# Designs tried in a protein design chat: VH-VL binders against q9vpl3. Part 10

Target 1, 224 residues: q9vpl3
Amino acid sequence: RGKINIQRPKAPHYERARVVAVTQPKYPELPKAKSCFKTRAERTQQQQENPYNEIIAREVRNWLDHSRLVAFFHLSSITADDIFRVRVQLHKQNLHLKSYGSKIIEQAVKNTRYEAIVPLFHSNHCIVFSPDPEKTAALLRIVRRVPQMVLLGGIVEETMLSRNQLVAYAQMPGLHAVQAQLVQTLSQAPGHLIQQLQAHQNSFVQVLDVHAKNQMNEETPKST

## First folded at step 1 (VH-VL)

Design i8 (framework fv_imvotamab_arm2)
Fold by ESMFold2-Fast, scan of step 1:
Structure i8 (fold): chain C 224 residues (1-224), chain A 123 residues (1-123), chain B 112 residues (1-112)
Amino acid sequence: as target 1 above (224 residues)
Amino acid sequence: EVQLVQSGAEVKKPGESLKISCKGSGYSFTSYWIGWVRQMPGKGLEWMGIIYPGDSDTRYSPSFQGQVTISADKSITTAYLQWSSLKASDTAMYYCARLPYYDESSGYWFDPWGQGTLVTVSS
Amino acid sequence: DIVMTQTPLSSPVTLGQPASISCRSSQSLVHSDGNTYLSWLQQRPGQPPRLLIYKISNRFSGVPDRFSGSGAGTDFTLKISRVEAEDVGVYYCMQATQFPLTFGGGTKVEIK
């Protein structure tokens, strides 16, 4: 029969063990990042195995066909909360922010006049659609508060416009006739987005076409 | 600190088996691919293969398929490179490296690299 | 397999002078996600490789600003604006756009 020594230094060992347990490193589990190491054959198989891409591509074509305003943006890293706030603000103005994979966009615009936009989507991107081109000014006001979204250009009334041309269009709100004339004028300006992206082939073809037309006009007694 | 630590140098005879290791620490081991790189004396770098420890999915470069076995044990956060029968031509420095996670927040870095394991195969 | 061709094989450089290393790929390194997974590595004598540049032009943490990367598609360049004694070593370009991952043949930077 003896007393248990209550003054034994048990607390230091207990506290040390607890501190070690609390300070053990913990690492968040990341989702699997497998796609970047696929072979060409595997990527072809994955694309064939995803019929959903054709459904989304049809959706993109529908947006392009029924939108009188389409704006293209480069998208830098942005939090889910920040992009959600932007989407809400845009939606109130009948502006629809969409993000689609490059393969889906390529599939959607294949064999259309918009095929030339595909290179814009090789980097992180998003697109804003609207049936109302008068909302271009509202779009630019909202996006100027979002430094992660950089305007690349757009399509207004089926005319492809550079960033500067789209900004100029936005400065004429509420005047449909003036806006339509501005689009016509701006489409002739140097630096048009599609011409810039397809400079070598499209410019060469255009130069040959203009040269041929000018020679016909010089030989024909009709106009100029 | 994110770190890859490899096993020590090996001296072997042709025909012997060998298994070298690469131990990861300071990160989620099962969330990143680990790659193996060979550097023959006085030569450049060659990718041998990669493994995703989370499900042991393994991919070999064509010139190394059938020549080596890559594996991983996620319980001890260690990747392995193994030969069933060594050849003199296997004499080289072997490195392991963590491959980038293709999430923008992760930075896409091929970092860290192990310090290397020198394997000498001579008769 | 994507073949990476690196030039020159060796680059003797006077201290303080610039050095330029070229890397060409047999096919485009643009991934379907829009990124180009072209990296540059430095290997000093007796040391493991270390990352210098990722995604063409982004410097890894701790890498001096005298190192810069540029290029697009199939043609890439690593530049050292003012070579220091500690920059002696072999430099490799590497692609991770497609498996198998492949390295350039290496360029030895040495002081003449």
Scores: ipSAE 0.013, ipTM 0.426, lowest interface PAE 7.7, mean pLDDT 76

Design i9 (framework fv_imvotamab_arm2)
Fold by ESMFold2-Fast, scan of step 1:
Structure i9 (fold): chain C 224 residues (1-224), chain A 119 residues (1-119), chain B 112 residues (1-112)
Amino acid sequence: as target 1 above (224 residues)
Amino acid sequence: EVQLVQSGAEVKKPGESLKISCKGSGYSFTSYWIGWVRQMPGKGLEWMGIIYPGDSDTRYSPSFQGQVTISADKSITTAYLQWSSLKASDTAMYYCARQDWLLSPFDYWGQGTLVTVSS
Amino acid sequence: DIVMTQTPLSSPVTLGQPASISCRSSQSLVHSDGNTYLSWLQQRPGQPPRLLIYKISNRFSGVPDRFSGSGAGTDFTLKISRVEAEDVGVYYCMQATQFPLTFGGGTKVEIK
């Protein structure tokens, strides 16, 4: 019958000006000097200190502190169904598969005994935690059937172990043999153990390159 | 007169949470950094972290990252140091101190807050 | 982290005699701006620390002229030209050139 002319109401300009005015500081503020000194390290620290990242980093530290077994893996492309099945099998053995961003891991382990693990997380990775180091054998048995997970190394009873040392540990029967091995690895220079872990990572990169080349050669696209 | 006034002594049990305060007066609170320094009984000084109250830019010592939270409320010119779960090893005197900018010295100090965590 | 090392005094100081406190850093404290951000703090028994000297040799407001600082690079000294009874306490060197900020272990000044 008649036309209803409804115009969208506009926010009053005086309301915006008023809000700005009441939020103005009463005292002049000195220029913030942090930018004059800000290094790349400091910029990285600020980024890592947001509440979300700190909560997750604290979770990672909690897992590290409460786990007597920690195993590090490179993780290749895997389906959701396959990784779910692996998680279920691991969980039955009190083994907990977790994945965290490399920056969060770096934040979690910085200035701790574990900071040497950071180089292991340059790309796709996952970590398995357990309070029970005797489950190392069960872990390796399960992962053996998952070619997408490649063991890089681990931590047992707070001692860094290379891939080969962790495999050897899994084969040890009983407490006395385990304790003797831990004493031996604990007495090794930390640099030596880190070099072994880095060497295995480099070997994996070579294997990955060969695998990728073989796959490309076998399935080279013919759509030219 | 520039003053930093800290909250009173605390006696806590392991696992309890705690938040201590440092109130600034006699200067523009949002124009200066506030740092926190720990001194364990009979030991030296350890830098924990620092905050710029104007925008809550916070930086921690690696040794204290994730162990404590530093915050500030500029409406009441107060900086805070907080623990979610105290440990016996947190027993110490805690000082707040002011910096003009990150490379300047700690020029004014609070009187300290003694935190005792036992049994 | 930069490590700051302070040496203990060999003996208690006699009132009116000079005292020297040494501080060494694990690496140079010269900032990219050319300044050296080394400070000295005094802590009297039961009291909070007090700033004495900043940027090696500059006395903070209200600090007596008997206190002086010197040094360069990695080696620094705090001198008290004539020790008074009120100078009893622990003295700390501190660096702000590199994060994290670090303190020396402290040097105790005692009177005979």
Scores: ipSAE 0.000, ipTM 0.378, lowest interface PAE 18.0, mean pLDDT 75

Design r18 (framework fv_romosozumab)
Fold by ESMFold2-Fast, scan of step 1:
Structure r18 (fold): chain C 224 residues (1-224), chain A 120 residues (1-120), chain B 107 residues (1-107)
Amino acid sequence: as target 1 above (224 residues)
Amino acid sequence: EVQLVQSGAEVKKPGASVKVSCKASGYTFTSYYMHWVRQAPGQGLEWMGEINPSGGSTGYNQKFKGRVTMTTDTSTSTAYMELRSLRSDDTAVYYCAREGFDYLWAFDIWGQGTTVTVSS
Amino acid sequence: DIQMTQSPSSLSASVGDRVTITCRASQSISSYLNWYQQKPGKAPKLLIYAASSLQSGVPSRFSGSGSGTDFTLTISSLQPEDFATYYCQQSYSTPYTFGGGTKVEIK
């Protein structure tokens, strides 16, 4: 209990921790979490009505600026107990799973190079942050066993990567120089990366739509 | 040098249990998943399950679930696989293998194997 | 469970020959495919991970290709020490599954 693993994530930078602490007691109501949060829509609406949205947005920007690994996920319905186990497993690898409303994300990335990513967060989502890009392989190993979390893409060493590029990056030997070289090679054009991230999300949404129709109409997956 | 050293051959009767050990050296034991794979005489490889030495979480192949238990002792960097209610078709060479952190879900280091013979 | 089908089950080749072994998954496994070499009486040895990445210390004559469901292991110029059984393995989802193996005999 009094032992802290060297690889365990520590609290945010002192100034950021103070800012976050100031905003938390000001939230109007603490909803019961059934996944990462009660619902992303409800959380987003409460954030929009809160005068401290700017402070939370600043914290998200600080996480983005100081994390060498950022991974974006679509999050399907998952129990509070299951997401807690995933969060603990990630935490042991210095991976920090966080959820923010889409408006907070938009405010955080506004006027930054990451602004084009905002459309990815219109559905339920989670983000994983880490200061250690070598943890990409560990991250993918953990989430592979969590079907409710679908990788959309990420940012490694300030470079935006699609899902397939992030998987390819993870498949390199643990030599940082080799992995950095691969990231440069995989990063062809920002337009291509954003389109690939959006295409992956759209494909996933289409799969969900087919499942929803099958659930409601008792039709086979092939029926429309 | 990274190495996995397994316990010696075992001969068991049907219905008995066997516990195979796998001692790791040359790396941080808790940083890598450990897997168990078996191979019947003249047959292919069959995955039995995995264990995370950091925390002890396990995942078993459904074929063996209820008969297999995987554990670790982090103080001695040793992994164990116990298989209960042995049958003659459990006669095989049992391997422990490390899942490489850098090699992405591949078994980069293997133990030498432990022969388990089940006969009346 | 994901089924892995290897072909051929066995082959005979001469030193210097180009050898090709194929592996097919029953569903898409992206690039989560590994190749192992097993010599008689010994533990398997990792040759290739992530479908095409050569493990450190493995001779450059070994190469892997493919993605999705169809994968190939190639030995460009067979050597006497390459007499062995080769296995493909998917690591996309548990339970991890192996192909039936391909025995390579040198004539």
Scores: ipSAE 0.008, ipTM 0.454, lowest interface PAE 9.2, mean pLDDT 76

Design r19 (framework fv_romosozumab)
Fold by ESMFold2-Fast, scan of step 1:
Structure r19 (fold): chain C 224 residues (1-224), chain A 120 residues (1-120), chain B 107 residues (1-107)
Amino acid sequence: as target 1 above (224 residues)
Amino acid sequence: EVQLVQSGAEVKKPGASVKVSCKASGYTFTSYYMHWVRQAPGQGLEWMGEINPSGGSTGYNQKFKGRVTMTTDTSTSTAYMELRSLRSDDTAVYYCARDYEFLDSWFDPWGQGTTVTVSS
Amino acid sequence: DIQMTQSPSSLSASVGDRVTITCRASQSISSYLNWYQQKPGKAPKLLIYAASSLQSGVPSRFSGSGSGTDFTLTISSLQPEDFATYYCQQSYSTPYTFGGGTKVEIK
């Protein structure tokens, strides 16, 4: 006999369904195009005015507005089952893993002080939100077991932090309000944080390039 | 230099408790999980559990849950592992080991080990 | 719990030999596999982490490979100081589990 694992899943499984339900029109979408004679301008306008993107962008803005902790990750290929397990584990700690297209994120952060993060999301990415900044340590502990998620940086108490600054924040004692003020002071230098975030992105791309080349060399058959 | 120094060898009777200490130096004690791993004579390594010195949260191997308690004293940078209701098969070398890096879950450095002998 | 099966349990080799040790997980652990070296009477020493990353200060003759369930530790040219017991360890999920160990003995 094995041990009984009775679980009561929280809302995270239903959050996606609720978002989809909110975006669903009263009439179901027709699968076939009525006409192929739409002009290029009409197609471009239709794409720009996509109501789904605007609704999801509002969701992203809502998460940003109500979260005191936001962490940005590069996401490598991962199975649906694995990412779901990670999401469930994070949700138990009031950490909410979300994935949005780069266009949606750009729309969400447009005209905000966080607009500079958009380049981080041109590749595969995910974001973790939490109303509790003290959960930064718990987040990093969980992510240690998910090699597909690479920390790029984040926002704590409305202050943009590099990867190293987030790690340092997680290690600070329970006087986080005082520590956050110090972090704000350290991050005020113009361009400093953006340069750090972009440097991490560039270094990661270089590491991936070297890794890919090494894997190609390893895949080369040995002839003996 | 990062070091973990453990308490000396212990000899206990069956049914007793043992508390092993592990004093850390050369790094910020609260920045890394501390793990406890044991090794019975001539046997392999067995993970007992982990503790986060920042806040004291623990995770125990179910095999030892109910008999093991892990604690830390951040003022002295010392981790403790107490094992209760000792049996002869608890005779082993007990190691403390640190996570290599804050985001990583592999063990380096290790303490020198504490031999615990349980005999009647 | 994830079971780690390590083979062989022991091997005899000479200085200069190429040594290969294998480790198999009962389920996929991605790249969360670490290798340790333990000499008699001493604590284990980390050699390789994340399946293939060489720990600082470890000689380049040590290498690790594999992903998912099958992993290999290779010593390209065995040296006298390499005679020890080697353990694999999965860090994918708790409880962390170790392989049974491979004792590398002098021939």
Scores: ipSAE 0.008, ipTM 0.453, lowest interface PAE 8.8, mean pLDDT 78
Fold by OpenDDE, second read of step 2:
Structure r19 (fold): chain C 224 residues (1-224), chain A 120 residues (1-120), chain B 107 residues (1-107)
Amino acid sequence: as target 1 above (224 residues)
Amino acid sequence: EVQLVQSGAEVKKPGASVKVSCKASGYTFTSYYMHWVRQAPGQGLEWMGEINPSGGSTGYNQKFKGRVTMTTDTSTSTAYMELRSLRSDDTAVYYCARDYEFLDSWFDPWGQGTTVTVSS
Amino acid sequence: DIQMTQSPSSLSASVGDRVTITCRASQSISSYLNWYQQKPGKAPKLLIYAASSLQSGVPSRFSGSGSGTDFTLTISSLQPEDFATYYCQQSYSTPYTFGGGTKVEIK
């Protein structure tokens, strides 16, 4: 009675082998679980074909066109909670924090006056939009408190500014303040002139009075 | 010399409103934020809020739940703080203080303070 | 909100003494800390800004140190005019908050 080697079963008889081969359930090849992680290439392809990207690109363009202040930031290891906190603070100042993919930005600004900003978007970035350029100082103040946000540059009144230029801009007195100062300075000028003119007149009158008094004293005949 | 001169002492009833003024001189009013800080008798300092005279943007301490309004008049270089729905615990000395706008924030100088007494 | 814990709440010292006041923040505030002096019936006066920078006109006997969460105000030699209450204040984030104060009394 040949020891049935359970580990190496003898090849079944040819007929049995055929039956077994036909009766073996062909399990459909489990679709290779598409790794939830779309390859960078698949993501890129999906982004190119996604009508949604066009919509987002249009949104970005709209923000750019309607904003008088745009600031670009690099994000360094910032948590979602921190971003949310900053967003809330910015929102209170009517500053809008947005984050877009580099491809979307590229698509949005392609063949526009904003095309020069594309090189700024090589890593994690966010953009702050504002309709009010006077909020530049407020923006910088808020961002100062967030070390994870690094100012790269911005656009103010349709002019692209470097980081340093933005800081300088924020430090400038508002146009109204400068105008007010100018008006104040100009308003003080006539007052000073009047004072100087009056001072000269008063001095002249005093000199004349002294002269008149001296002449009167000379004309008083020494009565003998 | 940079100076902040505040309005005089106020006595108010509960539920009333108080408006304190702070007149700034000796510097460009619109170039600096103005802060308001209060101090209850025998207590510490409490930040109330800030205002940018340039554009009028404000930030308030949420503790006051919308009872505080800060305004500025650039023509007179005067900042105003209004506190509404006054309570007994609002009895304090209220200070205005100038702040630097950009790289860091510290309060210098301070107004002389305005005593607000809320008494039934 | 960032909580500022100041210690001690009060201390007694003599003229000429070295006085040290500490302030601790509930989170890191980098160097965004200021120190104020307040005398009775007067407004606070800025002493130190940015943790260690001496305000113009403030005597050199005052110094600030620290970063992150722990800060120290030091008066190297206490003078008669230095008897006052001292406050730390964080300027890292709004709402700005103050320490509870340290009253320096004459021993």
Scores: ipSAE 0.030, ipTM 0.544, lowest interface PAE 6.1, mean pLDDT 83

Design r2 (framework fv_romosozumab)
Fold by ESMFold2-Fast, scan of step 1:
Structure r2 (fold): chain C 224 residues (1-224), chain A 120 residues (1-120), chain B 107 residues (1-107)
Amino acid sequence: as target 1 above (224 residues)
Amino acid sequence: EVQLVQSGAEVKKPGASVKVSCKASGYTFTSYYMHWVRQAPGQGLEWMGEINPSGGSTGYNQKFKGRVTMTTDTSTSTAYMELRSLRSDDTAVYYCARDLEWLPDYFDYWGQGTTVTVSS
Amino acid sequence: DIQMTQSPSSLSASVGDRVTITCRASQSISSYLNWYQQKPGKAPKLLIYAASSLQSGVPSRFSGSGSGTDFTLTISSLQPEDFATYYCQQSYSTPYTFGGGTKVEIK
């Protein structure tokens, strides 16, 4: 409605100054004259003010909640250029490479069903997130060319998978085909076809594990 | 409760073969790898190989060069390790051990051990 | 193969002592190192996995640290039941290899 006069004189500058003062960060209070700055600084440090960690932990939890594929990697020494190239290749496949500190990951997964992953992050690590679990095969093809990234395991469709299980999952036909085969098998003898499918899956996993280990051996210099 | 129960002690002559069993209970047998580790008298531990009970895929330590075969019987939840062409330096306690499939490889439960003595 | 070297081979200690055992890998194994305790006539028991993670049911006096090539197992206050042989083991690549063991004996 036209009840507000838009050509009214501008608000007093005092109102703006007051709003700015209220929204400004508070400065740390100085200690009283008889206290040392060193003693005050020590107390402040002991309070362990790390608001940045809280913000990043929330970001990690958000990634976990919105991703149907999460893969965990150990990360050996790698150049900034090399990791950037890997990020670019992964991004083309809707795979998002993130690096977080161990304490931040612990804070993010504390009191969640994913708390068991914390031991994986006691050394250098990185995580790949994707909303699309069918991209597991693309992920492993890209990472195979990056010997500095060693697969530890992952989460697919909220199910924790070992390294070998994740590799086997990548070698399966798309989810529709796998689900159809399992449904067909379930309607027949209780374990025969499911066991055979798992046997083939495990054979592929073993072959890939040997191949990955052979590739890791090749990164070792031949005495130069 | 998870248990791995191994077969009894064996005494063999050089050149013979031995087959040690490890019966698992208290968990889903096909969900965990089974490893075999041996220990010579007064010596340390030596990894021999692994088997995935789901499908029977194996990985062996090259030191045993075609002398070792690992198998499983999923109907009885039993793992087997057969070592052929026995020598006196194969005298050892042989252990089976379970591997936590979803985490980095480590042996959380062990069998009680089977003593194999090779003597002339 | 990755070679694992433990030191010392043996040590004598008293109840209440702080004991440190070291393990060195011939190449980087990241955090893929496990510690096992073996008492005479018994199978080994897992104490620590992934270099520093304490296995469920293991007393808090046991701790592990390290990454890459150098690792330590510490017992903060030795108890009578801790007199045993301790082994490190790498799980980074096959063949999996163990250290030579450290025998912790009563003084």
Scores: ipSAE 0.006, ipTM 0.419, lowest interface PAE 15.3, mean pLDDT 75
Fold by OpenDDE, second read of step 2:
Structure r2 (fold): chain C 224 residues (1-224), chain A 120 residues (1-120), chain B 107 residues (1-107)
Amino acid sequence: as target 1 above (224 residues)
Amino acid sequence: EVQLVQSGAEVKKPGASVKVSCKASGYTFTSYYMHWVRQAPGQGLEWMGEINPSGGSTGYNQKFKGRVTMTTDTSTSTAYMELRSLRSDDTAVYYCARDLEWLPDYFDYWGQGTTVTVSS
Amino acid sequence: DIQMTQSPSSLSASVGDRVTITCRASQSISSYLNWYQQKPGKAPKLLIYAASSLQSGVPSRFSGSGSGTDFTLTISSLQPEDFATYYCQQSYSTPYTFGGGTKVEIK
């Protein structure tokens, strides 16, 4: 009984081969398990194509376009509770604290006047938006109490300012204060002017009176 | 002209509450913080707290342990400071002071002061 | 809390004298220091803000200097109306704190 060479099975008879060929379950090629690990490129592309990211990017752009005050902060180790507390405080001042991913920011500001802010977003960051540039001082006051928030810079009245410039801006007397000072200065000026003018007039009149008296005395003929 | 006019002198017993008012005029009330500072007889000045009339945000000196409440009425441009559970050591002149919201903060206008006497 | 220490607590001077008052903070407060003048029975009056900025309407004989922890108020030539108590105040952080005051009296 010839040793069935299991290693080289004789080709089945032609008919059997046909039956086997037809009855072989065509197992669908297991879709090559797309490595759940989307390449960084695929993730980046998917993130770019995510309609949600576009919506958020539009939101960011909208905030930028409608804000007269924008401040950029680095966030160090801060708790969610601390952020919430700060958010509430800011909100009471009509300051809106938002946090966005760097990619979203990049997408939002691409080919816009705000493109220069992209380098500020390398780590954990937050943005504060306000329609009122006069709230800069209030913002800095609140943030000063939060050491985890580090001011990086901002935009005030469409002008990009460094941290130091923002601080300086917050220290400037507001328009109203300057106006008040101007009014005070202007109100004091007339009083002094009037006094000086009156003093000169009085002095002039006195001198004239003395002159007139002296002339009258000279014209009085010595009645011998 | 900016004016801060405070309510009149108060005499209270220990444990009572006092509410001092500060009426502001001559400026936009909601554009400036209002602060309260007190001064005990012959002593220095003590900051009590601040309020932003715009939104009503407050900051208090923790020394008062929740006994102080600051409020504003924007319709009348009036700030209020209530101090509860009065003690003899609360006898002082209480001042309201305007803050321009500049950094650094400073008090450019002051009320005339309200004398609060706490006596048994 | 930031402690503010004023020196001296009192001084006697004559009209025309140069007067110097010092204020020291327990920690750095940068330039967040204000000076006030208070006369008896009156509210404090702002003299100097941000360590060296003269408030509008305040005579130029008043000047402030310093940064960090050490500050100075100077009256270059004391006038009769300048006899009062002077206070420094830090606005660096809450709670805002005042110095103990310096009473300038007539010699």
Scores: ipSAE 0.016, ipTM 0.545, lowest interface PAE 7.3, mean pLDDT 82

Design r20 (framework fv_romosozumab)
Fold by ESMFold2-Fast, scan of step 1:
Structure r20 (fold): chain C 224 residues (1-224), chain A 119 residues (1-119), chain B 107 residues (1-107)
Amino acid sequence: as target 1 above (224 residues)
Amino acid sequence: EVQLVQSGAEVKKPGASVKVSCKASGYTFTSYYMHWVRQAPGQGLEWMGEINPSGGSTGYNQKFKGRVTMTTDTSTSTAYMELRSLRSDDTAVYYCARGDIWEYSFDYWGQGTTVTVSS
Amino acid sequence: DIQMTQSPSSLSASVGDRVTITCRASQSISSYLNWYQQKPGKAPKLLIYAASSLQSGVPSRFSGSGSGTDFTLTISSLQPEDFATYYCQQSYSTPYTFGGGTKVEIK
């Protein structure tokens, strides 16, 4: 039964004694001035946890690497009981709701293809991970009943998708989902797909050329 | 996108007061501290103070304590910094800057407001 | 108050050079150090936070290192847009204090 002030950032995992010792001189020196004390104490706690930021960032990278579905949400004020119920419903569908600080996410995606998502996390947010992209429809069905969670976008099969693209993907599971993704990719970035198709065509031509060369060497008897 | 837009340049006489505004957009205003930093011509950066828009709590640099007041209007996402009893050495560019809640790094800055104090 | 000392106060360099700027705190500040870039007539821009973490959108040629009292900002291969004044800033305790700045000028 923890008390979490929704108007404030997520509480760090620091010990209370360390928070009190470091933050008291900067703010009201009594623990009962919790609102002002807690805001600054949370800053100090996060700084003391800075050595662990890379460990948590590695955890985020591991979630990104092992999830074929990642969805990003803006999170408005929500009670602990309500978010717990949402988390339970998501977990039944192999969907894992996680919350990380914006700087940790920034550190995790720095120098990766997903660096563009960082601006999405400069306000209150949460992320849902799943190894199964066909669960996108289940995810959106659950979240539709949670007005505090607003879909911003996501990543499916290592491809960044807008909110509308993710919604379109959700309507066509299985083989049809792959076709829907291809259509969205063509619509969003036709130049990139054309480049890939040209590369595949060139590879195929190269394979045929190697085969023809090997066949010519076999058809002409060696004079020696 | 995150933007901080400050009010225009001011020319004041010694002893007057100046109030600079900083309008924030592109983020949740109450989730970040707002800082004020000034820079005198040809000089370095000097931190003046901070305000938490969630609740209005402030922390001022002792050098300015008693002359500076920082406020916010959360309905308009605007921060204000008032400096009283102006002296010639208060001539500077005044910046507002957003403070990351965890790191206290100033990740976005306003364009600056030039305040000139002359007689 | 925590005193921040930057060295050098200015340096001249050519495009492609490796540039190193040092910042020393009068007491231990752990990793609570930020680096900013300021171009003439412009507001400062955050480059590095928490001593070594690169701000998003900042080129990878910028890097920060150090902890405690001694910190370094390195630009591995200086570009034309990097000619600016650089400031370190401690965020360990109020009042937050900046170094005196290092002006990186064209040789």
Scores: ipSAE 0.000, ipTM 0.389, lowest interface PAE 23.0, mean pLDDT 75

